# Ledger of designs, part 20: miniprotein binders against 8-oxo-dGDP phosphatase NUDT18 (nudt18)

Target 1, 325 residues: 8-oxo-dGDP phosphatase NUDT18 (nudt18), of Danio rerio (Zebrafish) (Brachydanio rerio) (q568q0)
Amino acid sequence: MDSQSSILEENLEKILRGEGLEFDSVAEQVDPVTLRKNVCYIVGAVIFNSKEEVLMVQEAKRECYGRWYLPAGRMEECESILEALQREVREEAGIDCQPITLLLVQEQGPRWVRFIFLAEETGGSLKTTAEADDESLQAHWWDRKSPLPLRAHDILSLIDAGLKYRRNPWFPVTQPVDFPCHVVCQRLFLTFISSRADADDRLWLLMSNNNTSHHPRLPIVVSFRTYISKAVSKLIEDCMPSSYISVHIRGILGVQHNGRIPGKTDGICFNTLVLLENTEEGAEIGSPPSLETDCYRWQEVTNQGLKAKIIERIKDGSVLPFQSL
Short names: E, the ipSAE of ESMFold2; O, the ipSAE of OpenDDE; V2, 0.75 times the mean of E and O plus 0.25 times the DockQ between their complexes.

## First folded at step 12 (miniprotein)

Design o3 (from n6 with E78W; at its last look DockQ between E and O 0.85; V2 from the best seeds 0.67)
Fold by OpenDDE base, look of step 12:
Structure o3 (fold): chain B 325 residues (1-325), chain A 81 residues (1-81)
Amino acid sequence: as target 1 above (325 residues)
Amino acid sequence: SEKVRITITVEGSPEEIREFLKRVEEIAKRLGLWVVVIREGNRVYIEIRGDPEEVKKLAEEILRIARELGLKVEVEIWVEK
């Protein structure tokens, strides 16, 4: 195997495991984002006790005073996503926790990104009304059956996702990994599958031909003002002249963020699994769409084990859910 | 000639989205416009680019389909100079 192919395969395997890759210098021309200035990240926790009761907090904020929600808050400067999660759960609920996995990422562009975790209690004590402050009034283990005045009903689906995952994890454990990123972006794991009636499926990945890298890299798309999911359209416009392109964002393979340096490493890189759907009736079903630029190329994945893993993740949807709101 | 870009955002159930996209594909292919469809969860982004009259026609047809299916729709229009 050419040394280049082996490195690529290793990198793809890292991404598939939810590990990080170093951020490519390609985005160096883009101004860094700054937390609480032009990006805002929120963390939220779904935590169950031994009775499958869910940890709830009562809101102290005037707008939703006395209503109940999951422990959730905004990330602060110089903290990781996990540190923010643990801080917010402690501040709002009095509970110490450890994350099990990301359950869902929600976004409204870079200005609002929410990370929902399944987590477990490791210690602490429920915040009481005697400890009420500006963060919360109190915390409670909710049986999910008794009437509770909720701030919003969106938490019900999050709780259900947490229960479902605990019973049967439908994607690998996915935790944020400590890699610096200066922008909000997606590393696109953009796939094309050709199915043949009498042959094994062929798999291609779209690769960036960066003159500066000895190895083909996955494309990176920066999100500026639009939904993070919509940023894929720019890459398609630049690469594919076809009259009709259908892309399905399957979900997230990994999240890269460190948060250590305000205004320099406040970015997030989402390793995003994307399927380019074959919409051409009657074109040779055997090859990906032609590219109009030398900046990108299709790379066939010939390693059978790696190919099978990627196709399985696509078919099963065994990836971290990503939702634009 | 000024080109127009329209983004149509649609929200719905997986079943509604599948039916919607099938009908959109049929229309888009017939008109021969540049169309990108991005599906993510319960949301679909459709970007259309081309001549104003053709883009408008396709957008109107897409909006009709979305209304017929009872889908939530948002539209953004950009004029490219």
Scores: ipSAE 0.617, ipTM 0.869, lowest interface PAE 0.6, mean pLDDT 89
Fold by ESMFold2, look of step 12:
Structure o3 (fold): chain B 325 residues (1-325), chain A 81 residues (1-81)
Amino acid sequence: as target 1 above (325 residues)
Amino acid sequence: SEKVRITITVEGSPEEIREFLKRVEEIAKRLGLWVVVIREGNRVYIEIRGDPEEVKKLAEEILRIARELGLKVEVEIWVEK
């Protein structure tokens, strides 16, 4: 049906562009998450000046007093992710900033998620020792060569990622989008690519069946007490009876969050690109695995432009990285 | 008869993970067990389900490979009826 196909393709294009889709209710009855009770969101910034020095703040906390780190802190109630970023950079470094893109999302399950941004200075003045407070002692631009006592060395790879992205972006600009969500979850862009030596690839997507909806939708998996990325296993176990199933979470196409109503909209939906990897069995190379339930179906993507976009993102890994810690 | 489920979580460098997964797939195919592998960044989750003795054999091989490669490993075991 042309109308159903056109709507699906439009929705897939929105997700690929990072625009997201309004979040629907999940099938399972799940209580909403609450910021700083069930979930903790951290924002962090990589900011360079015109000399390619990186913005650093000197810690005021007793356990790391005098050590240096990137501007970073916990999201507060009723904030968007971007608002939290701008507030933390202003509080710790005295600098106003404009986010350029997410560089990395890190997670230790829904109780701890960190959003790392590349951003640019737009105003303000570096915090001096005369302005020292509980947030930080001061802020400086670091040339990345001089000795500097760091709070932790994890930030070195983040700084390098920011430099790499400035030179040659390897994924499209990705910003959080303003859609409310009550749980921490993934909307799965779960793909299977059939491959033959003498033919072009065919692409299949796993779709939810819904007899009452004119808008087919991608599956959603909810995260509870384990790593967010692990939640994909429950869906695979429920619907794919093959003896060996391997999936590769390629990364994130988009992030959806609103945060405006504490205890109701504190969740996050990650639009996640997942590849079901081929095995050497002939049936699994030529067609996707059979499904053990009628709640899902494989949908072939026949639109040539859309297929090419999706395959490119998968093969090049041109997606925002998603990292379990 | 009893069935068991083992969840093995592994983390390491991308190169170590690639070698690890290659060897795990080879072993899983030889033993013919139900296995779900989920790779994300520097972390891999492996779910194994089946007959206790066969699951034990596969898990022991997986742990041996992880130790050989110097990977960080966590294991959880459940019994299913």
Scores: ipSAE 0.614, ipTM 0.835, lowest interface PAE 0.7, mean pLDDT 85
ESMFold2 (binder alone), look of step 12: mean pLDDT 81; pTM 0.763

Design o4 (from n6 with W34Y; at its last look DockQ between E and O 0.72; V2 from the best seeds 0.65)
Fold by ESMFold2, look of step 12:
Structure o4 (fold): chain B 325 residues (1-325), chain A 81 residues (1-81)
Amino acid sequence: as target 1 above (325 residues)
Amino acid sequence: SEKVRITITVEGSPEEIREFLKRVEEIAKRLGLYVVVIREGNRVYIEIRGDPEEVKKLAEEILRIARELGLKVEVEIEVEK
């Protein structure tokens, strides 16, 4: 087994575990993103007490004064995603918290990305009306049954996701990893699975050929002025000549961010699990589509343990969900 | 000589999306147009590129199918040089 194959397999395992990889470089010429100029990141928390009541905050802002919502707010300069979460929960609810896992990553085109966490209370005390300020008026545990005037009903599905995960986790604990990135991008775990009735499944990954590295790497797709999910189409257009290509973004294996240097490390890299879909006519496909470039190649995954892990994640959907709004 | 890009964004239930994509694939292959479909949960992006007349015909068929299935639809058009 040569050292390049061992390094590649180790890196793939790290990504599958949500550990990420240090971000090196991208092929596209895109200026670094800057927080509050051309990216906006929002954190939100789903926190339950022992009675499965959910932490809610009463809004102080004029537009939604007196209405209730999850603790949530915008990430500030020089913060990690987790630091932003802990700051917002403390400011709005008076509660100290620790993340359990990301539950959902949401996007609304180029306008914002929202990171929803399942988290647990570790200290502090609920904010009272005597402590009301511009951040919030107060905080309560809500039994999810009593009438409560909500700012918006989008949080009901977020609360339900938190309950579902607590009762029966369907993907590994996934938390942001502290790696800098200067753009909003995806590292694509882009897969193709062949299935035949008389043979075991085979698995291929799309790999990038990079002259600056001694080992193959997963492709990087940069998002600019569009949905992060939609940006995958640019890579497809660059390398796949077929007249019809369909891919399914299964979800996120990991999130990489380090906001320490404004204007230089304000980006995010999502490690995204993507499936290249077979035709719907039931034809057996033994190999992935041909590529019209030397910049990429298909790599068959022959390590049986690694192959099994990847296929299971794809078929079971055992990944952090990603939702476009 | 002029090229256009049309992005049709569709949202619906898993069953509606599955039926939608099956029908879109059939039409796209029959017309031989370059189509990239990106599926993320119950949201689908269909990107069509080509000559304006050909792209228009495919887009109209896709929109008809979306309406038949009661899907939420957004359309964006960009002219490419």
Scores: ipSAE 0.671, ipTM 0.870, lowest interface PAE 0.9, mean pLDDT 86
Fold by OpenDDE base, look of step 12:
Structure o4 (fold): chain B 325 residues (1-325), chain A 81 residues (1-81)
Amino acid sequence: as target 1 above (325 residues)
Amino acid sequence: SEKVRITITVEGSPEEIREFLKRVEEIAKRLGLYVVVIREGNRVYIEIRGDPEEVKKLAEEILRIARELGLKVEVEIEVEK
C-alpha cells in the first residue's frame, strides 16, 4: 500500500471514531472568530434520574420569568464545551454532571450554535428557591407528565431524543475533542456512492489538493455569515459549476474545539458527513461528477472494511444530528 | 449579461421535503439551469443561478410547489454584476 493511502485511511478512521485531526494549512487568511463578539456558543443538558425524570430549571430572566427549561447557557471565555456544560448545570440546577454524548447540534450560523448533551448526574443538590439568583429560580426533576409551564416546547423533542438514545444508542458516543480552531468551519467528509445492480458499491471522497502536505486532505469550508450547513454550496460551485447537484448533510462525525485562547481558538470544526448525488443525464452511472478545478479530486475508497463502515454510517444515519434553525 | 442567484430555503417534514425535492428535480432538469440543492435536517437550500428570466421562472415554479405542499419558504435574491 502506498504510504499516502495508509495515512489517509488512518485519518478517515479517526474522523469516523469522532476523533480530531489537526489543521495543517488553513490556506486562507481568515480572521479568527472571537467568543461573544462574532460567535456565540450555547450548551444545554438533558439529564435523567433513576426514575426517568428530567432535570428542569426555572428561568429567572424577565422575558421568560417562572417558565421552565433545560439547564442551558452561554459558553464563557477560556472554557471547553464540556466545562461550560458542567458549569451551567451547576449554576442553574446545583447539580454536578458528566456528559454521556452530544445529542444534537443546532445553529443559526456562527453567531448562534447550540450543543445539546445527554448527561448524567454525579452529585450536587437541586437548587431551591432560597438559592434563587439571576441564573435560575430553582430546579426540579420533572416526570414529563405533570403540567409544567415550559419556556419553549422544543425541549420535548430533546428530551425524547435523550430517552431514545439512552435506551438504544443510534450513533456512536460523540463528544467534543480538544483541537484548536480559529474559525467556524466544516471538514467535509463528502462522499459519492455509485450503486450498480450487479456490483459492489463504489465509494469516493472529495479531497483537497491545496495542501502543503504530500497527503490528500478533506476539504474545509469556513462559515462567516450564513448557516453553517450552507457553506458547502461555495465548494460545490467552485468544483462543479455546470452540474445539477443534490447534497445531503447527514450529520456530524466529530466536533473539534479548544476554547483556551480568546480570539485565537474560539473556533469550531465540525467533521461533517455529506452525501453528494449527481442526477445529470448522461453521466456514466458509476462515476462521481467531473470537477472543473484542480484544487480538488475524487479519491476512491478501495479498502473494503473502511468503505463498508462509511456506507453504513450514511445509510443508517448513525451520526450526530445537525440542525439549522 | 447580469446573472441572478436565487436561494430558496424550505422547511418541512422529511416526507414533505422528499416530495418537494422530487418535483424540484424534475423541473430543474427540464429547464437545464445550474441548481444546487442542500438538504440538512428539516431544511432545504436551493440555489439557482443563470439568466434572470430563466431563474425567475424556475423560482416561481419551486415556490408554487412549496405552497402546494404547505412548506415554509424564504427567498433571497442576489444580482451578480
Scores: ipSAE 0.579, ipTM 0.856, lowest interface PAE 0.7, mean pLDDT 89
ESMFold2 (binder alone), look of step 12: mean pLDDT 81; pTM 0.772

Design o5 (from n6 with T9E; at its last look DockQ between E and O 0.83; V2 from the best seeds 0.00; counts 0 for: pTM E .792 < .8)
Fold by OpenDDE base, look of step 12:
Structure o5 (fold): chain B 325 residues (1-325), chain A 81 residues (1-81)
Amino acid sequence: as target 1 above (325 residues)
Amino acid sequence: SEKVRITIEVEGSPEEIREFLKRVEEIAKRLGLWVVVIREGNRVYIEIRGDPEEVKKLAEEILRIARELGLKVEVEIEVEK
């Protein structure tokens, strides 16, 4: 096997396991993001007790005073996503927790990202009204049946997702990994599948031909002012001038974040699984769409085991859900 | 020549989105405009780029389809100079 193909396959396997890869210098020309200045990250927890009651907190904020929500808050400087989660749950609920998995990532452009976790209680005690402060009034284990004045109804879907995952994990455990990133960006795992009636499916990945690396790399798209969808659209515009292209963002394979150095490592890299849909019904499109740039190329995945694994993840949707708001 | 980019965001059920996208594809291919469709969960983003008159026509047809299907739609228009 060519040494280059072996390294690529290893890197793809790492990404598929939710592991990180080093961030390429391609984005060095882009100004770093700074937490609480031009980006805001929020963490939230779905935590169940042994009775399948969910941990709720009562809001102290004037705008939603006395309403109930999940433990959730803004990340602070010099903390990881996990440290932020544990801090917020402790501050708002008095509970110590450990993450099980990310359940959902939500964005409202690159400036606002929310990480929702399924977590478990490891200790602490419920915050009481005697301990009420600016963070919360109290915490409660909600049976999900009794009337509770909710801040927002979006938590119901999150709670449901947590319950479903606990019963049957439909994607691998995905947790943020400690890799520095200076921007909010996506490493695109952009796939094309050619299905043949009488042959095995062929799989291609879009690769960057960056001259600075001896090895083909997955494209990295920096999200500055646009939704993740627009970042994908820009890449497609740069690569494929086809009259009609359909792309399906399947979800997130991994999240890379360090958070240790304010204004330098406040960025996030999302390893995002994307499927370029074959829109020509009836044409044996044996190959991906032609590229009009030398900056990118299609790379066929010839390793049968790796190919099968990628196709399975695409078909099953066994990836961390992502939602633009 | 001024080019226009229109982004149409649509929300709906998987079945509604499938029918919607099928009809959008047929129209887009007929008009020969640059169209990118991005699916994310229950949302679809359609970006159209080209000459203002053609883009407007396609956008109007897409919006008609969305209305016929009862889909929630948001539209953004950017003029590229």
Scores: ipSAE 0.564, ipTM 0.846, lowest interface PAE 0.6, mean pLDDT 88
Fold by ESMFold2, look of step 12:
Structure o5 (fold): chain B 325 residues (1-325), chain A 81 residues (1-81)
Amino acid sequence: as target 1 above (325 residues)
Amino acid sequence: SEKVRITIEVEGSPEEIREFLKRVEEIAKRLGLWVVVIREGNRVYIEIRGDPEEVKKLAEEILRIARELGLKVEVEIEVEK
C-alpha cells in the first residue's frame, strides 16, 4: 500500500534526522530500569570560548583533589539529559550553556553510560576559588597547551572531537529527544546491502512483523546486564542462527530519553545504525540471510532518495559515535 | 548432547580488526561452526556455539590470531544444552 509505504518512509526519515519515534512497548516483558539503582548516566561538556580555550574544572573530591577535568557529573532523578548537562556545568563551573550536539556516547560495561556534548557558553561567570565547594574548587579556560594537572587523559580525545566538529561537522546535529522509555535499548536500523556487478546496490532493512499495526516497525533489543551494543546478539541468534554472521554497529542516529517519572521513564532508546557485513568484497551478493523466525522480515528500500541517504550514512560513517570501554 | 558457548572479546585498531575478522571468517567457514561477530568501534564480540571439541579448536585459532596481531583479548566460557 502507498499509505503504508509512505508512513514507513516518513518514520525512517525522522530517525535519520535524529528526531526519533514514539516508544511504547517491547516484545519482551521486562521491568523498567531505575536511575541510581540499576542504571547510571553521566553527562560531560566540551565548551570553548572565542579563543578556542576549553572550559575546565578543578576537582574538589579527595581522591582527585586539585586535578582538572571537563565539567561532568551524574544525572539526577526527574532530569532530562540536557537538564543534567546544564545543571552540572552551572554547579561546577558557574557557566550557563546551551548544547550544540552530542559528540560521543560511551558505555563502561553494564555500569554506566556517558553523554559527551559540544556546548556553548550563554551566560554566568567562572567559579573562583572564593566560591569553592564540594562540587569543585574553581573553573578556568585552558589554552590546551599550558601545563595543567589532569585527573585523567581520556578527555584529550573528547576535546579534539569537539574542535573537529566545530570546524567541520561530520554528522548531523544530534541531541536527545523527549520520548519516554522504560528500558535501556536499541532500536535497530539493521541494514543489508546486496551488490552485483551488473546492477545498482539494493538495500534491505530488518523489520518486526506486527499484524496489529498498520505500518512496519524497526526491531528493538533490550540490554540485560551486558554492554548495550552486545545486546543485538540475542536478536541475531533468534533470527539468523545458521552460519557465520557479522554485524558492524556504525553508530547512533538518535537518542531518546525523558526522565520525568522516576522508575518508569528512566530508560534510554538508542536509534542505532547497524550494517550486516558482506562476506566477500567485490563479489556478487544477492539476498540477505534467511530468517529462522516469523517475528521479523527483510524489507527492501525501493525509494531511491531514501536508499541513497541510508547507504551514504553507512559508508561515510556520518553518525554519532558509540563507544564501549 | 551438550553444547558450549565461548565469547571472545578483542580490541584493536580498525585495520587490525579488519585483518583479524578476515582470518576468523576463513577458519569458521572451513570448520562449519556457528559464529556471530558484533563489531563496535575498536571492540569486537565473537560468539561461537557448537560441540565442545570443535568450539575449542576454533577458539584456540581465534586466540592465536588475536595474539599474533597484538590485540587485547578477554574470554568467557559457558556450557549450555
Scores: ipSAE 0.627, ipTM 0.846, lowest interface PAE 0.8, mean pLDDT 84
ESMFold2 (binder alone), look of step 12: mean pLDDT 80; pTM 0.759

Design o6 (from n6 with R18Y K22R; at its last look DockQ between E and O 0.75; V2 from the best seeds 0.71)
Fold by ESMFold2, look of step 12:
Structure o6 (fold): chain B 325 residues (1-325), chain A 81 residues (1-81)
Amino acid sequence: as target 1 above (325 residues)
Amino acid sequence: SEKVRITITVEGSPEEIYEFLRRVEEIAKRLGLWVVVIREGNRVYIEIRGDPEEVKKLAEEILRIARELGLKVEVEIEVEK
């Protein structure tokens, strides 16, 4: 029995469940990121009451004074993502909340990442105009039908996503997990599926070769000055520099963040599900593309239960959406 | 020779993106350039690297297809040594 293979399978299962893995280091030499210096994280909340009315706050800022939006704001130093969510909802709306799930992660590179949560009210009282301050003027439940002057209409699709998830969840509950990270990066669950007309599909994962570790690791790509989702191209260039390659980012399996030590643990690791596309739809392809480096290898997933779980997530797209803006 | 990297970003409906990618794949496979296509929902990044004249030719074809299909387009250019 191979204990190294068993460890890999356990780690893959943890990632699929959104539990994450300890983050240690990256292949590249990079300095840690720092909150509000070179990264900015935003939290936003979609909260419904028992009548399916959505929690809205009236903006106090001069440029959008009196307009309405979802409770939302920047993460502060030493906060977890969930602590930031609860603080922002309390400050802007007067409401205590409990997260249900992430609905969407939006990004414009490391300098702007927004986490949209579905959450539920657990206490507090709606902020009144007597309590108006720089954060907001007041909060109300909106029936989603009556006219309401919105700060921006981007929130309508976020509210719809919250309603859709409440009625018919299409991916497992996904919440950030408490693992420190010093960079903004993706751990890539990069998959290839070979298919044959008369046989079961075969599944391959791209793995890093690393002499310092007892077990194989999934590749990590760091994001600096461009969209986070785009960073997969660097990995493709490193291992397949002579090929036409098409990949489909399916979404996020998990989010890892800690934030406890400013300037040291302000990073975030996204565990990202990626499909390397077949050359032709329905074509019989027996193996993944050749690699032009010994830094990586293709690992076939032979555990039938694990293979089935991964293929289902890929084909159904049952993952937390990841959206570049 | 000096190398160039171009990133073309397009957005559109699922049907528009499917047709766009089908046509881009056909053109890209005929060339010996490094091409990476990254799809994320209704957004696609296409990265091309190579000699400036060859990269410009491929990029022009890709942009023509994007405009024919009415896609939103953004282009980024980087010179490499």
Scores: ipSAE 0.787, ipTM 0.909, lowest interface PAE 0.5, mean pLDDT 87
Fold by OpenDDE base, look of step 12:
Structure o6 (fold): chain B 325 residues (1-325), chain A 81 residues (1-81)
Amino acid sequence: as target 1 above (325 residues)
Amino acid sequence: SEKVRITITVEGSPEEIYEFLRRVEEIAKRLGLWVVVIREGNRVYIEIRGDPEEVKKLAEEILRIARELGLKVEVEIEVEK
């Protein structure tokens, strides 16, 4: 095997395991984001006790005073996503927790990204009304059946996702990994599958031809002012300007974030699994769309084990859900 | 000539989105415009780029389909110089 192919396969395997890769210098020309200035990250926790009751907090904020929500808040400077989660759950609920997995990432562009975790209690004690402050009034283990005045009903789907995952994890445990990123971006695991009636499926990945890299790299798309998911359209425009293209964002394979240096490492890299569907009428049945640029190329995945693994993740949807709101 | 980019965002159930996209594909292929469809969960982004008259025509047809299916729709228009 060519040394380059081996490195690529190893990197793809890392991404598939939810591990990180070093952020490529390609985005060095893009200004770094700064937490609480031009990006805002929110963490939220779905935590169950032994009775399958969910940890709820009562809001102290004037706009939703006395209503109940999940423990959730904004990330602060110089903390990881996990540190933020643990801090917010402690401040709002008095509970110490550990993450099990990310359940959902929600976004409205870089200005608002929310990370929802399934987590478990490791200690602490429920915040009481005697401990009420500006963070919360109190915490409660909710049986999910008794009437509770909710701040918003969106938490019900999050709770259900948490319950579902605990019963049957439908994607691998996915936690943020400590890699510095200066922008909000997606590393695109952009796939094309050719199904043949009498042959094994063929799989291609779109690769960036970066002259500075010793090996092919996955494309990185930076999000500035639009939905993070919509940023894929720019890559498609650059590569395939003449075609009707259908792209299905399947979900997230991994999240890279450091958060240690304000204004330098406040970015996030989402390793995003994408399926490209439908070729132009008249393209050879079973080939990926033709590219109109040398900046990118299709790379066929010939390793049968790796190919099967990628196709399985696509078909099963066994990836962290990503939602634009 | 000034080019226009229209982004149509729709939200709906998986079944509604499927039917929507099927009908959009049929129309888009006939007109030969640059069209990118990005599907994410229950949201679909359709980006159309080209001559203003052609883009407008396709956008109107897409919006008609979305209305017929009862989908929530948002439209953004950008003029490219």
Scores: ipSAE 0.595, ipTM 0.863, lowest interface PAE 0.7, mean pLDDT 89
ESMFold2 (binder alone), look of step 12: mean pLDDT 81; pTM 0.772

